# Designs tried in a protein design chat: VH-VL binders against Protein disulfide-isomerase A5 (PDIA5). Part 11

Target 1, 129 residues: Protein disulfide-isomerase A5 (PDIA5), of Homo sapiens (Human) (q14554r378to506)
Amino acid sequence: WMQNPEAPPPPEPTWEEQQTSVLHLVGDNFRETLKKKKHTLVMFYAPWCPHCKKVIPHFTATADAFKDDRKIACAAVDCVKDKNQDLCQQEAVKGYPTFHYYHYGKFAEKYDSDRTELGFTNYIRALRE

## First folded at step 2 (VH-VL)

Design p10 (framework fv_patecibart)
Fold by ESMFold2-Fast, scan of step 2:
Formats: C-alpha cells, structure tokens, sequence
Structure p10 (fold): chain C 129 residues (1-129), chain A 120 residues (1-120), chain B 107 residues (1-107)
C-alpha cells in the first residue's frame, strides 16, 4: 500500500574504501605497524571535517608517490571512531587534521607546514638525508 | 642464543678517551629493525642510556654527552664500538651493550657489563 | 628530556604479598614504557614491554598496566627470587631515559 520511493544513490566511498597507498590504522594495530617503518607521517582526521576533506587528495597523492619505498609510510587514523578515541587522546590530538611524524613508531615531531602534496613530499625527502 | 660481551680498558685516567667494543652473536646488525645500544650505571645509581646504532647505520646519542660520544658498527665482525672523549671520575660506571629490535624498543638481551674506573 | 619518577624508592615485602611499583612520566608517552629487573651485580633483564605486554620466559606473576603518564608494575605474589631493583624505561622520545629504580627486599 505504500509507494516505495526511488532508492537513494549509493554513498560516496569513504577514504578507507578507496584503493590508495595510505595505511589506514586503528588503535589495535597502530603501534605494531609504525614500528616496522623507518618514517611514518600520520594524519589524524575526522571524516566530516572540511579541512580534512581538502587535504585528503594531497596526502593520498603523497602516499602513492612513496608507495615503492619500503622505509616510508603515510598513515591515517579516523579519530571519530569509538575504537580510536583512546589512541587519539594518547597522541595528544586536539584538532583535525593533525599531522605527526614517527621514527620507527616513536613520535618525533608535529608537522605543521603546507598541507599540500608538495609540502608533504619535501618534508619526507628531508627526512631521508 | 643471543649473546653480547663488552671489552676495553677497566682503568682510565682523567682527560683520556675511552674505547669499548661490544662483540655479539646470534643476530646480525644487517637485519631490519635491529639495533645495539650502550647503557651505563654508576656504582649504586640508576641506568643511563648513552647511544644507539641501528641496522641502517642510524645513530642516536644522549644530547648532553653528544660531543663526547661516537658509536660505530662493523657488521662483518659482529661488533659495535663506543668512544667517549675527555673522561672524568664522574664517568666511572659499569658499561653495558644491549640488543633491541622494532618489536622491542626496550632491551631484551644485555652484555655482562664492564666496570670502567676513572682515576688518576 | 622525559623524566621518569618511580615510587616507592624501597620496599620490604613479606613473601606471597602483592608488590606495586609506580612510574610517572613528566609528559604523555602513550604506552612506550618497558620494565626491568636487576639483581645485585647482574645485568638488567626485560620483564614487560610496551606498558603491559608479556615477555616469553617471564613468570605470569609479573604484569604491567597504565598509559599516558602513570604506569604500574605488579608482582602478584612475591617469591624469594624476586628480590631485586626494578627500573622503568621510556622509548617514546630520545634520549631514552630510566627511572631511578625501586629496590624490593624480602622480609
């Protein structure tokens, strides 16, 4: 008796659902994953954040550019997921996006330069001196 | 069976340079994630980390002692060498070398330690 | 540098009692704490890694807990062989640092 309206279009794929070189990490695998990479730049984000949405293509392009380098990773943590809230608190994330550089899983510094592919790429190149 | 052993002089005069060698077996310093550190302990006092060298030749030093310390490795000989310049009586301590990996950034295997006394 | 402060400095404990040792970091270090046991005139031995992870061959009476700035090593039921000095160590940032140590003696 009720008319079925047209089905809504499929939702846009989430960043985690896209086929990219970005390592999407959760609290359970964060520390083990970071320990195995000499250099990891981590983006802490919220999917709803407009500034995060603008940076995602730049960060993804950076990850893809370094995909064949076994020493380097670009990783992301979704801080609005319940299971990641403790991790984001422990890592002192107070806003989105926040970028941290880890050396073999150890926090080395906060990245606060240009949030562009060029900015990220130049930073990573400098780490490889 | 991982083993490490420290060797070098047990008596050093003030202003001299100390050279200690860590000889190890049961692992290779060419293995991904592996490192060797030097840690000292003055008699009756706490442990103090001095320096670290990793499989990829990355080197880390205690900042206040950085200008006095040099760490090197010879992977073919399974040896790590620490040099410390301008020794002072306050540097009297047992010196340890220790193994670390990316699975443990603590120290899972230690040498027996060598007591170095700095005295005129 | 990150300063680690242990408490107490010393405790004398009856066999089979629970022992609790605290390590406090001067800043948030996540879970990058490791615990060691050192007996007189011996080298230190790793007991617990990453605040709470067990080490093969270490008795199950040893456990670790905590995150951020406050960490605890617990010996659930003290044995005579556990008389030693215990140290915490952080690997969060360089330089790596150790606590001042906690000496545990059997009554």
Amino acid sequence: as target 1 above (129 residues)
Amino acid sequence: QVTLKESGPTLVKPTQTLTLTCTFSGFSLSTYGVGVAWIRQPPGKALEWLAHIYWDDDKRYYPALKNRLTITKDTSKNQVVLTMTNMDPVDTATYYCAHSTYEVYGFDYWGQGTLVTVSS
Amino acid sequence: EIVLTQSPDFQSVTPKEKVTITCRASQDIGSYIHWYQQKPDQYPKLLIKYASESISGVPSRFSGSGSGTDFTLTINSLEAEDAATYYCQQSYDYPYTFGQGTKVEIK
Scores: ipSAE 0.007, ipTM 0.603, lowest interface PAE 12.0, mean pLDDT 89

Design p11 (framework fv_patecibart)
Fold by ESMFold2-Fast, scan of step 2:
Structure p11 (fold): chain C 129 residues (1-129), chain A 120 residues (1-120), chain B 107 residues (1-107)
Amino acid sequence: as target 1 above (129 residues)
Amino acid sequence: QVTLKESGPTLVKPTQTLTLTCTFSGFSLDTYGVGVAWIRQPPGKALEWLAHIYWNDDKRYYPALKNRLTITKDTSKNQVVLTMTNMDPVDTATYYCARGSYVFSYFDYWGQGTLVTVSS
Amino acid sequence: EIVLTQSPDFQSVTPKEKVTITCRASQSIGDYIHWYQQKPDQYPKLLIKYASQSISGVPSRFSGSGSGTDFTLTINSLEAEDAATYYCQQYDSWPLTFGQGTKVEIK
C-alpha cells in the first residue's frame, strides 16, 4: 500500500504576496487609510472564492492604471482572516466579491457593474473631479 | 530604534557613476506600505527628491533624472542602493536616504546624510 | 511638476514672537502637504503631516493649516531651539517636490 504521496508542489503566491499596486488593508488600518484618499474602490474577498479569483487580475490591472494618481486607491480586504471579520461585518459584506466605493473614507455606494478592468477604470475615471 | 545610514564615495570625478548604499535597521522592506527614498540637498539649497523604492519593488524616479538613476533593494540585507550615472559638478550635494510611506509619502526617519563632492 | 513657493525666504525673529511661514502651490493640492524642520548641519525632521496633523514628540507650539493652494506653518511662541530652515513638501502628484525653504533665525 502506498501511504506516502509524492510531495505537493509549493503553494502559489497569495494576492498579498504578489508585487502589485493593490493596497491590501486589514481592520487595524482600514479607516485611517481610506480617510486620506479622495477615492478608494475596495474589493472584499475570500481567497477560496472562484468568482474572486477570476476578478483579481482585472482589479490588479485597474490598480496599476491609477497608481500614479495620489488621490485614487484600489484596495482589497481578505474577509476570511480572523482579524478582518469585524470589519467585513461592519461594512455589510454578505458575499464575495463585494465592491464598495469610499469618498475620503465615507461609504458612498456599492459597485455592482462589470467586474473587468474596463468596467472598474471607467467607474473610477468618472469619479474624478 | 529605526535608523538609516548612507555609505559610498565622498569624492566623484565628472562623468563617473555614483553608487550609494542605504543600510537600515528597526524595520523591513518586506513590510506592507513601507518604502525608502533618496533625497539630496546641494550646499545651501533646497531638498530634492530623487527616487523611491517600495516593499512591492515599485520604483519612482524624478523624471528629469530618470535616465541617470537606478534604485534597487536587498530586503535580506536591509539595504537600498542608488546608482547615478554621468556625475556633474552640479550634482554636488548631501545625499539622504529616508523611510517613506507608500500611500502618504511623508519621510519620518532620515539617515545622517553623506556629502558627495563632484570635482576634477 | 508642482512648484511650491515659500514666503518669506528669511525671518529674524525675537524670542516668544509668533512666526508664520507660507507655502503656495502652483496648482491645487488639497491637503496633500507635509512640513519639515532642518537645523544647521542636521538632517530634516518631520514636523506636520497632512497639512495640519501633529507628530508625536513635536512641541505643541507648531501647527499647520490650509487647503488648496495656500498653506501655513505657525510657531506660536518662538524658542531658541526653533532656529532652523523649514520646508513644505507636496504629495498630490509625482514627482514629489519641496519648497525652497524658509530660514528662521533668532534676533
Scores: ipSAE 0.007, ipTM 0.629, lowest interface PAE 9.2, mean pLDDT 88

Design p12 (framework fv_patecibart)
Fold by ESMFold2-Fast, scan of step 2:
Structure p12 (fold): chain C 129 residues (1-129), chain A 120 residues (1-120), chain B 107 residues (1-107)
Amino acid sequence: as target 1 above (129 residues)
Amino acid sequence: QVTLKESGPTLVKPTQTLTLTCTFSGFSLSTSGMYVAWIRQPPGKALEWLAHIDWDDDKRYYPALKNRLTITKDTSKNQVVLTMTNMDPVDTATYYCARESWDYSGFDYWGQGTLVTVSS
Amino acid sequence: EIVLTQSPDFQSVTPKEKVTITCRASQSIGSSIHWYQQKPDQYPKLLIKYASQSFSGVPSRFSGSGSGTDFTLTINSLEAEDAATYYCHQSSSLPYTFGQGTKVEIK
């Protein structure tokens, strides 16, 4: 039988469902996870945001590049999920995507540079001196 | 200070091609997360999004007009150009260029707009 | 495409009264709604982004609320300078779409 030509395309896997090195965090494990890593770059996002969709491949490639460095993490928080709403408000997320750098779980600064694999990678490498 | 300004012909005959240029300052389309969009408004009607182009040269168009629209950028000149073929009187509108950025997925800064009349 | 329907089309309001404008999306768009003010013969100005976040320089009498499909722009105490057409805009999916507009006039 043929596919129904009017059927909507099957839903694409969510970023959380993809097999990547990105640490997908939620409100209940955010603080605990970040405290265990010397350097964490966190992407706060909404799955429906077109700007987020463009950055996700770059951020994912960055996470994969640092997967073997035990002191570094690239993490993501879906701010649309009900369980993450309080976290995203506490972290003063006002738009998507928003990038924060945390040092041993403490907020250090916002990342406002290029949202490319090269930009993220250069930023993280500079944190390691 | 972010500024945008549209330029191009204000009168176009039916079947001709319209070319509009957006010249901007205070930001760059080499900066990740930056977009420039074209939006039009027929007299007394609602706003209609036409196209946008982003920092990595990804181009998106309103589907019903896609075959008539071309958007390009010249990052070194801080310019974005919209071309629309086969103009018709129904395309009479004020044409705006506007910035959208990662933090403001809305259109945060707009040009003054240019009225393009299609007739005779 | 996502259709945005505004209500009402037109309001004539006495100064200092509260004005409420509603925008309804044909499908859920999270918080990806933005509000603009357009005064006669002027370009639109961003008022509220992401349903509830005020854009810089916007007077505090303007506020936004809502999520999913139903969104509201409120002018807490109308001033004469607020006479304008107000538009909602969704950026949840391409093509981006706008509501039909709500015209607010001073009574």
Scores: ipSAE 0.006, ipTM 0.586, lowest interface PAE 12.3, mean pLDDT 88

Design p13 (framework fv_patecibart)
Fold by ESMFold2-Fast, scan of step 2:
Structure p13 (fold): chain C 129 residues (1-129), chain A 121 residues (1-121), chain B 107 residues (1-107)
Amino acid sequence: as target 1 above (129 residues)
Amino acid sequence: QVTLKESGPTLVKPTQTLTLTCTFSGFSLSTSGVGVAWIRQPPGKALEWLAHIYWDDDKRYYPALKNRLTITKDTSKNQVVLTMTNMDPVDTATYYCAHLSYDFSGAFDIWGQGTLVTVSS
Amino acid sequence: EIVLTQSPDFQSVTPKEKVTITCRASQSIYTSIHWYQQKPDQYPKLLIKDASQSFSGVPSRFSGSGSGTDFTLTINSLEAEDAATYYCHQYESLPWTFGQGTKVEIK
C-alpha cells in the first residue's frame, strides 16, 4: 500500500506459510513423520477458530525452543482441509484446538494443561525427566 | 552388525582441502531416523563434533567451522563424505565417523576406528 | 553454546574402589546427556545414554544419574580394564558439545 494507498493490503501468511519450526502435517505423511520422532506434541486446529489463533504464537515459540532437538517435534494439523478430515476423525478430535502427545508415533495422551509457551515447554521437559 | 570405517589422506599441507570418506555396513541411510556424524579429536584433547547428516539429507555443522565443512551422502554406496577446506596445523586430529540412531537421540552408538590426519608442510 | 565441565580432570584410583565423575552443564539439558569411554589409542565407546540408561553390553558396575545441570557417572568397583578417559556429551542443542574428559588411571 505504500505507493498504491487505495489497493487492499496483501493477505497475511497462513500459519503453514510462516516458515516456523512447527511441522505442518497432512493425512498422508502424519504416521510416518511421527514414527521418526521420540516425542511429538500435535496441535489439531481450524484456521478460523479464535482460540486456535490465540495459541498459535505460544505453540510456535515452543517449537522454536526445541528446534535443534532431533527427538522433539511440535506439529500441527489443519482439520478443516478435506484431505485431513479422516485423520482428525481417526484421532478423535472433537474440538479445536486439541493437543495430543505421541511417543514414536504411538498416541500416549491428550494434553489438557495451559495453552502457553511455559505450559507446553514444561510438559515436554517433564517427558524427559 | 554395524561397522564404519574412515578413509582418506593421512598427510595434508596447509591451505589444502581434506576429503574423508566413511564407508559403513549393517545399516542403510535409506532407513528413517538414522544418520552419520563426523567427530574429531586433536592429540591429547577432547572430542569435537563437526557435522552430521540424516537419512532425509538434513545436514548440521559446527557453527565456527561451517564455512569450511561440507557433508554429503551416497545412500546406494553406503558412504558419507566430509570435506574441510583451508587446512591448518591446528586441524591435526584423529577424525571419526559414527552411527546416529533416532532411538539414542544424538548418541554416537557405534564408531569407526578413526583416521589420524596430520597437517604440516 | 552449552559448555560441559567435568570434574575431576584426573583420578588415580586403587582397584575395587568407587569412582565418581561429574559433568556440569552451563544451562539445563534435562536428561540429554550421554557418557563415553575411550581407552588409550582406541575409539570411544558409548556407556550410558540419556543420563541413566546403560548401553547394551556395558558392565553393570557403570551407572549414570542426574538431570538439569548436574550429572554423575559412577563406577562402583573399578577394574583394571576401566583405565580410560571418560567424556560426557550433550545433545540438547546444537552445536553438540563434549566435556573436556576425565582420565582414570589405576594406582
Scores: ipSAE 0.009, ipTM 0.566, lowest interface PAE 10.3, mean pLDDT 88

Design p14 (framework fv_patecibart)
Fold by ESMFold2-Fast, scan of step 2:
Structure p14 (fold): chain C 129 residues (1-129), chain A 121 residues (1-121), chain B 107 residues (1-107)
Amino acid sequence: as target 1 above (129 residues)
Amino acid sequence: QVTLKESGPTLVKPTQTLTLTCTFSGFSLSTYGVGVAWIRQPPGKALEWLAHIYWDDDKRYYPALKNRLTITKDTSKNQVVLTMTNMDPVDTATYYCARTGYTYFDSFDYWGQGTLVTVSS
Amino acid sequence: EIVLTQSPDFQSVTPKEKVTITCRASQSIGDYIHWYQQKPDQYPKLLIKYASQSISGVPSRFSGSGSGTDFTLTINSLEAEDAATYYCQQYDSWPLTFGQGTKVEIK
């Protein structure tokens, strides 16, 4: 029987649509949000980027691991969105993914180590001093 | 209304330890995002940031002075205390405490009147 | 540390004239700069935050502009009460630093 073909499966939910502890930020709320947290690791990304897709589960797991820590946040900015273009330019994002560490909203350094949950968690734990 | 007031000795001898207290009202240092800083100004010179303490007891010190400075808070008394060891005549200055609040997180929105500390033999 | 250099160090201005004070940072600080006014023998008062944002209770003749490394404080029509030293301050990086100050006096 080759009748009643099933509709294509629904598209996978976007990262922003997934219920995670990642703070999805836009140009309008980026600076005010970061100032509220002692330590924020920000992932600047493009949804279509293969390297970004590979990292997303690791970054999400990291955010979930620190969800109960009032001083720590893992945030993400979609640089493909028109409303985020100025933000990503101001933050000197030259490729995807790019990871920046902010201390009370101030840029401190780029994160260039392993793009794994273990790498991210070790980095954040070291920042706790 | 937010107020801050500095108190402590006005004359200190070289090598002694200075202890200054900032007593404030109109806000709590348990409020998320709020901090209190100490800033000094030598006579006729520019403002110099010394130390900062936040609602969560996070502390920051001016790097060149950090081994001489201790900042603490007593949230129940609405006080922040700065201790500076091994005072030198070059430390003669008016010492201010100032608030950074959630609304003005990155700025010093309210200041104490300042207290002049003279370091002399 | 980030060094803030103000220009001029001193300015004597007739009433009603426009006053421009500049602050240059040794590296880019975005918009994380604030301006303070200090009258003789008084504590500093916040005038402008985040380069250009107004402060409630501060007269509208005060305005700020700039981004990155170059910032300007403007008093569009100087009043006698504006005689003071003006300081810029960055909050981009630790340690927090102030400019050396610009003293404005009335002719």
Scores: ipSAE 0.007, ipTM 0.563, lowest interface PAE 11.1, mean pLDDT 87

Design p15 (framework fv_patecibart)
Fold by ESMFold2-Fast, scan of step 2:
Structure p15 (fold): chain C 129 residues (1-129), chain A 121 residues (1-121), chain B 107 residues (1-107)
Amino acid sequence: as target 1 above (129 residues)
Amino acid sequence: QVTLKESGPTLVKPTQTLTLTCTFSGFSLDTYGVGVAWIRQPPGKALEWLAHIYWNDDKRYYPALKNRLTITKDTSKNQVVLTMTNMDPVDTATYYCAHSYSEWLGYFDYWGQGTLVTVSS
Amino acid sequence: EIVLTQSPDFQSVTPKEKVTITCRASQSIYTSIHWYQQKPDQYPKLLIKDASQSFSGVPSRFSGSGSGTDFTLTINSLEAEDAATYYCHQYESLPWTFGQGTKVEIK
């Protein structure tokens, strides 16, 4: 722990590299994946964005809370990746983070409430009613 | 058109191992989200789910029978195989295999015709 | 495991009459229920998915409703070809479970 204070810190894993219940989607698989899921809340983000970094733990906790619920998915799209730029433009992502709810792959609404685990969880529970 | 058909022995002696094969057409079990399930029905009784295998080789088993059941797939042959050990007369049932469109939607939209397996000496 | 209880177990119905079958779950399953029809000596066929969505090719006389713990399958005007056993099936949690079945006969 304190034995080597002069060593450079190890690189932090990216969100995609972390082992969580969040589904990391790309342009190639976005539409086919969402079509096969009843309820998906998608977070469009940029890794450099401070507001995104603040929300990531809350969104991850929400995904992990619903991991055993086969009707619910929490997904994320990195809009800075070159291959995702067309997808993020097509989905009308104007800033980061942006949250969209999809029902059987069809865009239903934008989520604009609290960016907390409680906010996301309450929203998802309401979809189940 | 999606079709499934069960094959295997129709008579099994107590303590023997049952092996059933589901051969299908009209879909591929390497398609994202797709799976195949085994469901049985004892004569005059309700349906009982036994096991499920998905496109990514993920497997699910009915908990009370998990130690007796093995499900495998051969995507190139369009086959799913169920193995059940230590057969008993109470395991006499019609065994079905069924297609599931999505791992997350849970409905069985196409079924095989079923094969009756009788367990007796 | 989630237990599904159907009512009634059996009913004998005159053609053209309305048939109602209920399915009660031992805990909330939201809308995570499917309905199947099984005619004598045949495999089950999917009728209704996700509590209320008709599967393709299913006649409009079949409808489903409900949420939480109480669900209903309705046949608005019974036809002779509808003589069958009907099963509800939940997919809210593993293991997947089925109701005990409701047998519908024509008088």
Scores: ipSAE 0.007, ipTM 0.632, lowest interface PAE 9.0, mean pLDDT 89

Design p16 (framework fv_patecibart)
Fold by ESMFold2-Fast, scan of step 2:
Structure p16 (fold): chain C 129 residues (1-129), chain A 122 residues (1-122), chain B 107 residues (1-107)
Amino acid sequence: as target 1 above (129 residues)
Amino acid sequence: QVTLKESGPTLVKPTQTLTLTCTFSGFSLSTSGMYVAWIRQPPGKALEWLAHIDWDDDKRYYPALKNRLTITKDTSKNQVVLTMTNMDPVDTATYYCARSGYTFYSGSFDYWGQGTLVTVSS
Amino acid sequence: EIVLTQSPDFQSVTPKEKVTITCRASQDIGSYIHWYQQKPDQYPKLLIKYASESISGVPSRFSGSGSGTDFTLTINSLEAEDAATYYCQQSYDYPYTFGQGTKVEIK
């Protein structure tokens, strides 16, 4: 008869539910999507991870900065999803966030520099030389 | 509509530098996703990819020949130029320029020039 | 670099017979294989892209299949105009490489 007066507010939109230029990938489409892009920087993450939450705005801004460049993608994989567990294990993801650079789908290196829009943008710009 | 045509010398002496020009029409190398490659074929042998250059001036070279190859473009003239130094008789081949794009289906060469035979002899 | 090995090197085929050409990659290249037809003294023409995708203007008797390391080009019913050398090409990694070619002749 009484609705719960302490009902929690609706959950905030997930990163995947936000309208951004980040390509959200899953195990089923990861390999095929990366092979079609010359340069892809991939962020492997967990939604609950505080360090991931701090980086998401910077990574999103980087994706938006390169949205008109057909060679370049910024992609993200949620490693907590059941569908992505095999993928994250195959890619040797041992912590969150982890950043990998792929050249036409081939793993080239881990990105271990500054986790800011400036850091990511400078890295990607250097790849084009 | 889309055409590519190679031009340059047909005879080169050993140790000289080869310069080939690809002139094209029906597309622009200012269009995002477009690139032009140079591919050669020695008489009776297989095709060999040499180099390409894209709309963004990004250049790729066959690693074993990288020190001998330079690729440039002039977008306003619709031209791509390949230079190859220290020519040797084994470099005798038909040289083609070909177009590709960085769309979802990029990496294939959909339009080719007619080719130009370059003979390297003393 | 990625090596592409074609089989057979040469095939002489009666008109209307089915022709199968294989291309094997030295490593997994997904679907990043393209097929070309080259007639004597002519430039190569793209027949199939990304292992199995058709090209506008290419007859439906040409089809491609495969993924990973093993790829096949099939000509369902050979016509006289199909006498040519066929090449596979990978775009998975640099340098881009071609197979050695398969020559198809009409009996």
Scores: ipSAE 0.006, ipTM 0.554, lowest interface PAE 14.7, mean pLDDT 87

Design p17 (framework fv_patecibart)
Fold by ESMFold2-Fast, scan of step 2:
Structure p17 (fold): chain C 129 residues (1-129), chain A 122 residues (1-122), chain B 107 residues (1-107)
Amino acid sequence: as target 1 above (129 residues)
Amino acid sequence: QVTLKESGPTLVKPTQTLTLTCTFSGFSLSTSGVGVAWIRQPPGKALEWLAHIYWDDDKRYYPALKNRLTITKDTSKNQVVLTMTNMDPVDTATYYCAHTEYVYGSSYFDYWGQGTLVTVSS
Amino acid sequence: EIVLTQSPDFQSVTPKEKVTITCRASQSIGDYIHWYQQKPDQYPKLLIKYASQSISGVPSRFSGSGSGTDFTLTINSLEAEDAATYYCQQYDSWPLTFGQGTKVEIK
């Protein structure tokens, strides 16, 4: 596209297309990636979900806050993608957003506290103690 | 060679606190990926995982017992200590400590102590 | 927590016969399972890791297989020294859990 009036405007970038510190995972790399990180908080989401859209900036800010800690990751899985449907079923995701904490790839608990940058960062900092 | 050995009281009265020490050789808890676990076995029953401690002092506890359990390490002495409060006769078991490596999330117990039988009775 | 159920809980087997022990998980755990052998009044010994990987010093008659929810430990030709209780253990999620054990006796 070169400013042609017939061309549609470019679509808004998806979360995956934004350059952030969030690790966007798919079924093929999920378990291998999680095993390499001591602490991973994973957000399972759907792009159309209003509650997910509200949380995304908070989760992204949290990921950016921990970007320099090699033991910590904030990851996201788009459960609407065909290639992720088996993964989201295996991880028992029944609604969006769903947040799981994994310790070296082992499911440890579901995160059900405040869906804010402060809530997420306090949770992750407590894991470091 | 890697060796681990449990030590502590063999008889504990109900409501008392149990303290067990694991002394090891052949590895260091300063080595990345290394951890030590405590596992118990009541007489004639299955193995039960209780707690883990890692090289970086991260700790994991069996959820139903976490309010009674404390695991600590002294890397310079090659020791890991487990404390369990409010002992009950159902806690009678052989207690083992075991070596584990946590590289890439693997969690198997390749070397074990001989075990120490702790009897809880009045 | 993930519950592991072993079957059978007991078997008495003639020497040289094949033994199979099954471990079933309450949910899918990939291949995140290990097997241990425990002889009477002894500590457990790691026998098979990651569902099917051999351990140095363990006789080749021991093998493991399976994925998902169903796992099997096989002893191709039972020796007298194999009389023991066998345990599976999962490491897919916290807390770590063991099966209830399968006791193998020589007839």
Scores: ipSAE 0.013, ipTM 0.675, lowest interface PAE 7.6, mean pLDDT 89

Design p18 (framework fv_patecibart)
Fold by ESMFold2-Fast, scan of step 2:
Structure p18 (fold): chain C 129 residues (1-129), chain A 123 residues (1-123), chain B 107 residues (1-107)
Amino acid sequence: as target 1 above (129 residues)
Amino acid sequence: QVTLKESGPTLVKPTQTLTLTCTFSGFSLSTYGVGVAWIRQPPGKALEWLAHIYWDDDKRYYPALKNRLTITKDTSKNQVVLTMTNMDPVDTATYYCARDLEYSFGDYYFDYWGQGTLVTVSS
Amino acid sequence: EIVLTQSPDFQSVTPKEKVTITCRASQSIGSSIHWYQQKPDQYPKLLIKYASQSFSGVPSRFSGSGSGTDFTLTINSLEAEDAATYYCHQSSSLPYTFGQGTKVEIK
């Protein structure tokens, strides 16, 4: 039979749709999920933000590097989604990207160092002490 | 074949500390993604999760009881020990240990259980 | 803490009839529900994990379904050996919680 010539190609996969070790969280599961992990570094982002787009490969590589360490997670929250607006406001996210470290679900500090795979991995390795 | 067996005192006086040992075979707590949990069941009531410990020594406790509970492992002996302080008659229950497997991020299920040991707390 | 509510609490069933047990979660848990069978004076045994995945060695008459907040365990044709209390368990959030149990008796 004849193909449909007007069918558009599928859209590029979103970060959440990519098969990576990054844990994508929403307001409804954020608190309970973080309590399960000793160390979680969370990236609050907006998909349209150029600074966020630049960091995503670095953050993903970091998550993949620690995928075999059960005590560590790299998580992300899309602050543009309606269902996440209250969460991002409660976490005092004032710009994108914003990085927070949580210890068993408790906010410990804001990460303000280099937004590179090396920067993130050095930070997480220091937490293991 | 996977087996687990609980051992410890069957009678405990109020205010005393309970120590229970889970001895297992057919698996190792050095294996990635494997753990052991403790669950209790008061007579005629539902199951209550208490604590778990994993191959990497990650430990989790039921929040309301965390100040009373300690879980440890001896990987070379295939043993997990649960200690519970300040026992009260309401802690009377059958105590089970079970193998705790990670399926997905942070999600676990209990595939094999011990036979259970009834612990009665009475003066 | 997530509360799991089972229905019914008790069911007396004629052999070979179909048994349906439901478990409702107080908030969405995806598919992180597991079902255990506990016979009188025995320890619990895993039947179904992650809502619908049968555990090894479990008879095919047992099946599970559901997602989100509403879950069902079905015994297609009850056998005498199935007289037991059935418990649901959620692993979506710590602390892990169990339902109150559903007791199934043969009449």
Scores: ipSAE 0.000, ipTM 0.535, lowest interface PAE 14.9, mean pLDDT 86

